VHH binders against Flagellar brake protein YcgR (ycgR). Designs and how they scored, part 59

Target 1, 263 residues: Flagellar brake protein YcgR (ycgR), of Thauera aminoaromatica (c4kar8)
Amino acid sequence: MAELSTPSPASPAPLDGGRGDELEKFTLRGARQILQLLQDLITHRGLITAHTGGGHSFMTAVLKVDEERGRVVLDPSPDPQANRRALAAPRLTCVTQLDGIRIQFPLVGLGEGQDKGRPALFAPLPAEMLRLQRREFYRLQVPLAHELSCLLKAEDLARKPVEVSARVIDIGAGGVAVVVPTGAAEFVIGGTLPACRLALPDGEPIELDLEVRNLNRQTQRNGTEQLRVGLRFAALPRAADTRIQRYIFKTERALNAKARGGL

## First folded at step 21 (VHH)

Design QA6 (from LB5 with D62E)
Fold by OpenDDE, look of step 21:
Structure QA6 (fold): chain B 263 residues (1-263), chain A 121 residues (1-121)
Amino acid sequence: as target 1 above (263 residues)
Amino acid sequence: QVQLVESGGGMVQPGGSLRLSCAASGFPFSSYWMSWVRRAPGKGPEWVSTISDSGGSESYAESVKGRFTISRDNAKNTLYLQMNSLKPEDTALYYCAREFYEDFGPWFDHWGQGTQVTVSS
């Protein structure tokens, strides 16, 4: 009887998208700093998006920090299904902002209970909080006037190879978000799309591997459905990274200049 | 500086309608996906609706689907939420939020102070 070694649950993908070393400078690990930041989120009534995996998320907020018990208290979702998913998730990825700075932190060991007679979610204090201030982690919303495209090499429902031209809606050093017609291809979260081509305005397309990380359905006014796909750069050559950063910088400057009435 | 200013909230009877507006400034509004989020008294926040940068695509929470319509005027840097057939459960502070979509999914990097919507008999 060969003991089928149950494949060890895939370690939750690092929050850092593989840029662990670069993110260390922006990672708070001190208990006092974490507590203060959480308290600031409470004070500012920060809206938090909590991701439960599988393309699911819900909105929450920090209600309370219980230092004595070493736990954070969160608002549950008005959606019971979201709460069930949250409780079942091995890890929540919480994303928010404070004073325009992106904050990301994991929560593990989520439980439900009551705080002052109200339903609440409870988790141990995060071991770390990421406070991103640098441009290197900036995501640019791609302007409509300067459309970027990404040729996705994917499979259809029949597992036939298909190429899908996708509009890039945002881009950063770690990946892109794209929009594709629903049904153009089958996307599986965690799947890799090899040898995709990202078209930048400054030259030849960049060939790269993309990992599907998130999926979100949208409906067009005409009733046609679209899919937003969050894609991570699985492997990005240095030269490609440089080009992407250059594009982001240049575009951001142009957009800001325009917004200020300079163009 | 990025600014989002919500307006149009008020008190309305069940079955009534309201139109919310969000004036955006300090950023290229037409380049961003925008969302409405609400927070009811004593409840956690809830995503309501999202619209694409061009306004060509939209999505809604199941709780508001068929009753609410999100729209935008990029020339006016304004986001709208038409709310019809309002219910008491729609009572909340409504926030306009700028949306990003990354590898982990959607998140909001800016939101306004909110506008209060109260649906009561």
Scores: ipSAE 0.872, ipTM 0.959, lowest interface PAE 0.5, mean pLDDT 90
Fold by OpenDDE, look of step 22:
Structure QA6 (fold): chain B 263 residues (1-263), chain A 121 residues (1-121)
Amino acid sequence: as target 1 above (263 residues)
Amino acid sequence: QVQLVESGGGMVQPGGSLRLSCAASGFPFSSYWMSWVRRAPGKGPEWVSTISDSGGSESYAESVKGRFTISRDNAKNTLYLQMNSLKPEDTALYYCAREFYEDFGPWFDHWGQGTQVTVSS
């Protein structure tokens, strides 16, 4: 009777989309640390956004940590469709904050059930939790006055190459969020946009490859639809990274100074 | 320090209206997308609405679409939620939340203490 070695659960995909080495120092892997952080999230009643992939997410909260069963209990969405998506998803990416610190963790193996007679979602305890404290992972909301833009090289519905000038709404070391008119191009989650151009105020545009990671539809007051696109830097040269970081730090400093009444 | 203070909640009859306000301080309000999130008793939290930094774009949950209107006054650092045709199902603690949008999608890095809305006959 050959003991079928239960394949060791595949290490969850890195949380960082490729910046694994840099994020390791901020990643909690200890069982006790993870439990404590989850308990802290319960105490804080943190609002968690759980991403199910495909551009979909729902709000949740940690209700309980079941140490005996090695599982976390989450609030289901009031939207049944969101719950269906969550249950069908191979992985949830949960994002929240605690005391101003970004917390991110994956959940795999989501199930539904009841906790004390109430509907609940269940998942095994996360194997890792990311606690980002440092400035290098800061995400900057781009001031309207800066008018940062990104020239996206995309395709239309006919797969004809098109260039779309997109307003950058936020920027970090890992990527940008942009806004584009709906219908300007066809974006596919997981697709790569090669040789895009990010315009920063301090010099020539930066050429870079962007990966489409998220799409969100917005409606303008005039009834026109707009699309928010979350883009990851797929290949960022070191020099470009330095420029982006410099811009972020400089801008943040200026914004904070202004907020303090200094400008 | 980032602060968000919700107000305007109260008790209203079905079909009634309320206007919520959120006073923002400690950050450049006009640079941020803002959202309303709510949590009903015994239910999980629910995204309600989001407005762009300039106020030019809005989005709504299907449950509130056509009834709720999000707006903002950047000069006053204030976010609003006009709620019309209120239903008992709208009973919840309403939070003002600062929104980020990263590669994986939206998330909230700050929210207030909330304001209670109760819709009952």
Scores: ipSAE 0.853, ipTM 0.960, lowest interface PAE 0.5, mean pLDDT 90
Fold by OpenDDE, fold request of step 23:
Structure QA6 (fold): chain B 263 residues (1-263), chain A 121 residues (1-121)
Amino acid sequence: as target 1 above (263 residues)
Amino acid sequence: QVQLVESGGGMVQPGGSLRLSCAASGFPFSSYWMSWVRRAPGKGPEWVSTISDSGGSESYAESVKGRFTISRDNAKNTLYLQMNSLKPEDTALYYCAREFYEDFGPWFDHWGQGTQVTVSS
């Protein structure tokens, strides 16, 4: 009877999307630092988006930090279904900002209860908080005029291979967000789209593998539906990363210059 | 510096209407997706609506669908929320927020001080 070694629960995907060494300097692991940052989020009434996986998220806020019990108290969603999903999720990915700086942290072991007679969510203090101070890690919303596109190699509802040219609306070091017509392809969260092509203005398209991480439906005023797809770079060559970063930096600089009336 | 300034809030009776505005500055407004978020007293925040950079696409929370309309004027760097058929449960501080969409989904990197909407008889 060969004891089937239960595969060790896959370590939660690092917050850094595999950029561990580069992001370490921006990762807070000290208990005091974490407590302070959470307290600052309370003070500034930080709006937090908590992602439960499966393409679902809800808004929350830190209500209290309980240092004695080593826990954070969060606002539950007004949507009971969102709360159910949150409680069922093995991990929450929480994202917010403080003073324009992106903050990301995981929460595990979520529970529900009451705080001072009000419904609340409880979790142990996060083990780490990512505070991205550098512009290099900021995401760029792509100007419409740039017409960035990503050729997605996907499947239709009949599992027939299809190629979809998707508009890139958001780009960062970790991935892209695209918009596609509803029904153009079937996207499965957690699925990989191999050998996709990201078109940048500075040269030949970048071939890369994309992981589908999030789906969001949008409705146009004319009644047509669009799908926003959050895609993670599954394997990004260093050269490609450099090109993407260069594009982001250049574009952001140009946009900011224009906004200041300098162009 | 990125600035978002909400206005247009006030007190209204149930069934009434309000139009919120958000003046954006310090960034290229027309390049960004924008959202409304609200927080009722003693409740957690909730997403209300999102509009694309061009205004070509929009989405709504189920609780406001059919009653609220998000729009924008990129020439004026202004976001709007038309609220019709207001209900007491719509009472909240309403925030204008700049939205990003990453692999994990949407999040907000800036929001204003908010404008108070109170629906009461």
Scores: ipSAE 0.873, ipTM 0.970, lowest interface PAE 0.5, mean pLDDT 90
Fold by OpenDDE, fold request of step 23:
Structure QA6 (fold): chain B 263 residues (1-263), chain A 121 residues (1-121)
Amino acid sequence: as target 1 above (263 residues)
Amino acid sequence: QVQLVESGGGMVQPGGSLRLSCAASGFPFSSYWMSWVRRAPGKGPEWVSTISDSGGSESYAESVKGRFTISRDNAKNTLYLQMNSLKPEDTALYYCAREFYEDFGPWFDHWGQGTQVTVSS
């Protein structure tokens, strides 16, 4: 009886999406800094999206920081199922903004209880919080006119290899979001799509491996369902990274100029 | 500067209708997915609906599905939420929010001050 070695739970993806050294200067690790930032989120009533994995998320807010107990108190979701998922998740990825600055932090060890007679979620204080200004975030919602596409090498329900041309709707240094017709391919969260091709306007497509990280269903006006797929760059050549960054910066500059009435 | 200004809230009886508007400025509105989020008194916030940049795709929370319709006019830089068959449970401050979608999923990088919707007999 060969002991099927249970694959070691994939180490939670670093907050930095593999940009560890570059993002360190934007990462808060000091207890006082973290506490202050959480307090600021309370003061400004920050809307937080908490991701539980598996393509699921819920909205929350910081209600209180309990310094004595070293925990953060969060609003539970009005959806009981979301709360169950949250409590079952080994880690929450929380994302929000404050004064236009992107804030991301992990929470682990989530529990439920009551705060002043109200249902609440509790977690230990985050060990780190990432603060990125928009200029540092390097994420772009792709203009429709650019018609960026990514050729995905996936499998269908029968595990037959299929190629799907997907529209890129969002691009950053860490990955892309695409839209695909439902049923075009079977996507598995955590799965790798090898040898995909990202088409940029400035040259030949970039060959790269993509990891499926998130799935989100959308309904088209005609009633047809579409799938938004969050993909991480699993292996990106350095030259490709430079091209992507250049594209993002150039595009953002152009969009901002247009918005200001300059173009 | 990115600005989102919600309007159209008010008091309505159960079964009534409201149409919320969100005026967007300071960014290329037509390039962004947009969402509505609400926060009821004493409850946590919840996602309500999302619409694609072109308006070609929509999604709704189960609690509002079939009653609410999200739409947008990119020429007017305006997001809308048509709310029909309103229930007391729909009482909340409604926020217009700009949506990003990263590898981990959606999040909101800007939202307005909100518009109050109160459903009461």
Scores: ipSAE 0.847, ipTM 0.969, lowest interface PAE 0.5, mean pLDDT 90

Design QA6 (from LB5 with D62E)
Fold by ESMFold2, fold request of step 23:
Structure QA6 (fold): chain B 263 residues (1-263), chain A 121 residues (1-121)
Amino acid sequence: as target 1 above (263 residues)
Amino acid sequence: QVQLVESGGGMVQPGGSLRLSCAASGFPFSSYWMSWVRRAPGKGPEWVSTISDSGGSESYAESVKGRFTISRDNAKNTLYLQMNSLKPEDTALYYCAREFYEDFGPWFDHWGQGTQVTVSS
């Protein structure tokens, strides 16, 4: 018989529901399933991105599973600083694909050592692995022709208010990513941007509170720098969520129709 | 079906140059940020470079800055990597990868079979 679980009470969340409950049906928790999936990643030489937090990541691969010790063995980064960040991180978020299906799993308790005389990283086997078989949970890559924009209400280096019009490059249920010129505003991971305005094709712009989650620097062809800013929706109103989901659904449907034959 | 097919690898001497190509099909190429990733013999994978969907911005691993140039032609659904001043440590299988972005950062949902680059000692 299946057991009913009740999450522990927590501080009030944003009015919108969380994503974690929706993902539970794609989460593997059986030891045999986890071992097999890790072995499949070894066999297919999966390219894994391991996120250490603070906007930092490195690439790795599963070298082997040490079933007797209950450990997974990973390639270290060639960058010693990335390895130090990984060893100091409370958690790694590992993300890859297998047959076009997103595979995600946490690793905690990462340590360094040797495996057959070569440097390696070790961690206890993950207690869960996400095998996300539904593309509807992926972020939509916004077609260039849509020219979606978001007006960010941020601060400059002197903490003075500035407004920045940013192109939206992807959008999902939980947030957007945008590009902005470096120096147009100061963005700090964990910072909040209140009352930003997302311009969707249907209707008036949506007012959104955004949280900065990730920063990636890019160089433009003219030599100036640009930032890719990962932003999370905070306290998203239900009507705004509905409009965003409708945009995603409509655009994905149109892109799928074009892939079948072009229009 | 998403396909990424790398080509243009080969053997070169240190200091030489190569241009890699990646032919993309089965998806709206111009909507995706694209990356090059490499895997040296006996080593784990290493991110090399990323280019934006429009081709207007780029980023590079420190080990290749100033030597490698990523580019794309959205009309031909093709990604490129120009590799100059090649070093023996650039010897690797080079993959073309399609990027997704989440709140934790980027990850790759597809890559090709790779093209081998070998820089002789």
Scores: ipSAE 0.761, ipTM 0.918, lowest interface PAE 0.9, mean pLDDT 85
Fold by ESMFold2, look of step 22:
Formats: sequence, structure tokens, C-alpha cells
Structure QA6 (fold): chain B 263 residues (1-263), chain A 121 residues (1-121)
Amino acid sequence: as target 1 above (263 residues)
Amino acid sequence: QVQLVESGGGMVQPGGSLRLSCAASGFPFSSYWMSWVRRAPGKGPEWVSTISDSGGSESYAESVKGRFTISRDNAKNTLYLQMNSLKPEDTALYYCAREFYEDFGPWFDHWGQGTQVTVSS
């Protein structure tokens, strides 16, 4: 009889959704390394944020690794709606830290059940885990005094163009996060906002295209609501990238100098 | 070195109040959104509340809305949680957490050792 080869399972989607080639050097794919990292998260009682999409997430922790069955076991949310979203989601994006290093991994095929008579969530072991140690993936938390803004070219409920000036709360190589009042515009996850303008303090505004990736609601002290909007650079010209990186590095150096008492 | 040190926990009767504090050092506190997370005995972690960098906006888990108030003092690098109308189910270890926001949403890159809150008769 001829020898048969079995196909390998398909690789999961990249953890960063479009920067996978840049992130490959931070990606762990060895089964032994993945098991050890998950065990370290158990030992250190790591606090994990599990993202289900649509701006929803819940906190969890790795309860155990069932190597015999090839499964990871997680705490369920105390919020039943969060658990229902997690079970319905095509994947969970899990993010935590270990010793100051960002740990990120996908879980697919999530199910619910019992572990030692207690409710638990189960998933196959992830085929990959991301361990980010590099500064170039760092998101600068923008100092309030800079009052950085981004002019968003969006649409209202009636699909009419509106311009919304949004405060930038963080900025990195891959995008920005901003805050806007709820109802200032309609944002759709996956939608594109072309020709927005990012205003940096020492230069002309940068024109750039943005993709809406996440929406998160907050309540202001006056009782009105605002949105925190996660925006990815859909395409970033090299000149714009250079100016953004320059702003980030200058600001970080200024903040570090103040922390040392040097200026 | 980033440090977050929680304090103000203790034992209270149901219906009582406590105020938790979190002293922050080693980073520019006023530039970060901050959260409280709790872990009840024998259960997984639960997000409680988040406050913006300026302190101008906030959000709460449904289980604590109307009873808990998050606040911050950027001049003192301190985060607070005022807990009123406490219930036995609020018994937990409470952590102060530093937040980052990515395209997938928020996550926490640092948290403290926690302060214990116990609500019992």
C-alpha cells in the first residue's frame, strides 16, 4: 500500500490583521514554547483581556492547560452577555502581559462546559502566540498639554458628510485612538475615512486614510456619552510615517527627560 | 520601573463604604487611561471601571453602576475608587491597572498587587 500524507491544519489568521510579516519574528509557534507560556500565565495569575469584536471585551484568566486534550481552559465572565458574545465570536483576541512583555494570542472554536464542577470556557490550544518586546510597536499616550487632534471626514446617520475634530489619545506606527462625542458621526467597524487630517504641533497637518477598527463608549461627567475610536492607518505615505515617528520619538525623549529631572 | 500600589481595602458591613487609592510612579500618569479590576475568591477577574487620562470621562461595569465612582488626581499621581452601598458579592482583591488602546480595543500592560475588600456581617 502507498504511504499516505495527511494535510497539516491551516495556519490561523495573523494576530495583527495585516502586519503579519513584520510581526513574524515575535511569533511563537513551537508547541513546547506555547505550553510553557500558557503555564507561566497560570502561575503569575495573568489578567487577560479577551476581545470578541464590535468594541466588546471581557476579562479572563487561564485556569489550566489540558495538554492531553489539546485545550486551554479559561474563566468565564460574570456577565452572561459577554459569555454569549464570546461563544458566538469567530475568534477571541486575548491580550495580557508577562514581566512587562505584551502577550497576544487568538482562540478559535470556543465552547463552554464545566471544570471541576465550575463553569469554564474551553478552546483548542492556540497555534501561535505573539510576544512583543520591541519599542516600534509602542503606542505613545499623548500628553494632554499637546492637545493633538485629528479631523475625521465621516458621515452622519443620513449618510451626509460631516467633519469631526477628535482629540488623539494615543498614536503609534499602525494608527491612532481618538475620542468623539457619541452621535457626532456614524462609525462602522471596517469602514474607511479617507483624507482625514492629523494635526501635529510643529508642522502642517498630515493627510491620511483611516480604517475604523474598534468603538468603545464612555460616560462623561456631565452625563453625556463619548466614543473612543480605534483607527488604523489604511495606507500611510512614507513622508507621513516619518513625521509621525519623529513626533513620537521627540515626545518620548521630552517625557523621559522630565522623569530624570534633566529638563 | 512602573509601580502601582493599591491601598484602602478592609472589612466592612453590607451597605458600608470604602475608598481605594492607587499610587502610581515610574511613568507619566496623567497621559494614561486607568482602570480598576477585581478578582473574587475562586473566580476569574472582572473589569470594574475605567477613567480617561484627564478624568473627564468614565465607564463602569453594570454590577457597580451607581454605587462606585472612579476618580483621579493627576497632580498627586493617584487613582481612586469610591465604593458605596457595598454588597457581599463585592468581596474581592481589587487591582489598579494601566491601560493601552489598540485597534482591537483596550488591554492592560501593568497592574499592582491589589488591596483586599471584604464585605461581611
Scores: ipSAE 0.726, ipTM 0.903, lowest interface PAE 1.1, mean pLDDT 85
Fold by ESMFold2, fold request of step 23:
Structure QA6 (fold): chain B 263 residues (1-263), chain A 121 residues (1-121)
Amino acid sequence: as target 1 above (263 residues)
Amino acid sequence: QVQLVESGGGMVQPGGSLRLSCAASGFPFSSYWMSWVRRAPGKGPEWVSTISDSGGSESYAESVKGRFTISRDNAKNTLYLQMNSLKPEDTALYYCAREFYEDFGPWFDHWGQGTQVTVSS
């Protein structure tokens, strides 16, 4: 039997040296799998956080799957501005859990309408859903006692360089989140912070380029603001990646032992 | 086994007060930001409040600002919600939720079974 082949063009390099390949293992793309998972979210009354970009999100739930029309139906927010942002967003990032397993899926083409006389949001069924069974890809919540910090090289409102020492509240394979007081620096989503320094407990600080991915403001009772800044690692060197993953693994093991031992 | 057990719900008259508690076990509670989320009858879930891991920072939904106070006791692995000046629209099942923060922002990877708050005469 004769074999015919055509050469393929060179494939682009992986974005992060294989990190994207790891997530593909947990990505569901089959229509039946997606429908079943959405139905499970309905049955378990899953609490979904829907992210609209710009540091904005709202809580929702899947009300139903309209299989005939190929649509998912969601609860709207009680905040009209959240609904306007959702309808204007090019996509929502929806995230929740089932049985402690992270479930994440995009929705595009969001529209508004009614379901059984009640306001609702509608979108085509997602083309993919992430069912992340490996907790090593979750961000580690950093213990307070570690006092992990990251020196951010940012700009103030006048576009002048400023350095901000920010407490790291979580760390994962792809980035960190930090807290800063309002007015410490000007952060914009999509902005790059070059040559920041991440201080791990062992060794010298790691020099990293960071990208601002999310801003989440905290409105305290007195009106004072604090920002959580979600930061993505850009082009993480392999040695730095290994050091970060080792910190995460060691810390998770210690924290789990403490929680079980009642320390 | 992560466990979050809410308590302190009940029936209360408008203008009254309740204090909700959430007992946490099976994880290092003091390392996590924690939230209250509520679900009113016939409505979708609504975020209520979030408190930082240390308890030094808090945030509230506009609908509850000035009436509700979130707090935590890391030595007792307990989250609280003090609810004052309660209104009928506060009637809901209240969940204690554990937060993770990703590139896209916060999400909840665990919540309890909830405690019912009913505000009626």
Scores: ipSAE 0.781, ipTM 0.922, lowest interface PAE 0.9, mean pLDDT 85
Fold by ESMFold2, look of step 21:
Structure QA6 (fold): chain B 263 residues (1-263), chain A 121 residues (1-121)
Amino acid sequence: as target 1 above (263 residues)
Amino acid sequence: QVQLVESGGGMVQPGGSLRLSCAASGFPFSSYWMSWVRRAPGKGPEWVSTISDSGGSESYAESVKGRFTISRDNAKNTLYLQMNSLKPEDTALYYCAREFYEDFGPWFDHWGQGTQVTVSS
């Protein structure tokens, strides 16, 4: 776990994060809207990813909404360790979709119990839920042929400086995700990487500071291991933001034209 | 219109094998990381396996490691799951899922209707 905190009271918690003012127009706060959205997730058997922090997550689904008691009931993971992490976490970030619309909501105060004799997880209803249309906060999945890379200024196991060239697998207004070989550098969630360089296909590399947000381990086909690193832009200059948005727009447009058979 | 269509499920004896397929359309398949997720009767969903956009790296749930192999053919826009040494506990509806990565980590923005796998005598 990344941190230890006291459990929240039974009341629903508000939406969290440093981007809250940009997301306000997509935030549902009406009790009836929230209950209906949760019911829609039940009806459509939505697959939810619940993130516990520290790079850990598990899959779940909403089993029912108990309006009288003000709580949601969730499927536990088949993995007992995932359930233990979820119960110890100060909050969950739940993410799913309905009809192509991203649904995100926090849960706090998770507890365990039974529903109709089956194991279940319980939490107070969220005070707010995010309904984000994908085009509004798009993360471009970078085409392999572009070979986008980011030079990371990181540290090895002995805390000595190292530079790692990492392939960028996705990019958006708020950050990038990259892949690096395991052991090439040590990354800590919450750590900062100053003066990294993002290489776009045209123009000079962009110098920017990055914050490590998530780590995910993968096995390469040759048996060696690789790490997927989620990185947030810290203090992105306006000129850099403009170049990134232009790259995303042009690439998206080119991919859409190819998918339609070309024009 | 993003579409993911799973196929290849069926009834099989314990110890048997099946190969699942997922036909993808309406998006640039080769740019996306893809996953298999399953839901057993009366239980919640369980992540099974993820493959990188290029097919160069893979990850598996501990419960299927060594028995299942994820693969993809980017020229055919198809994702595969080879399932060997099947056990009754592998009985589930298997979904093909498209992955996005955010600050908090990966999540799935689309999945198919699923294909049923039943492992029984």
Scores: ipSAE 0.776, ipTM 0.922, lowest interface PAE 0.9, mean pLDDT 85

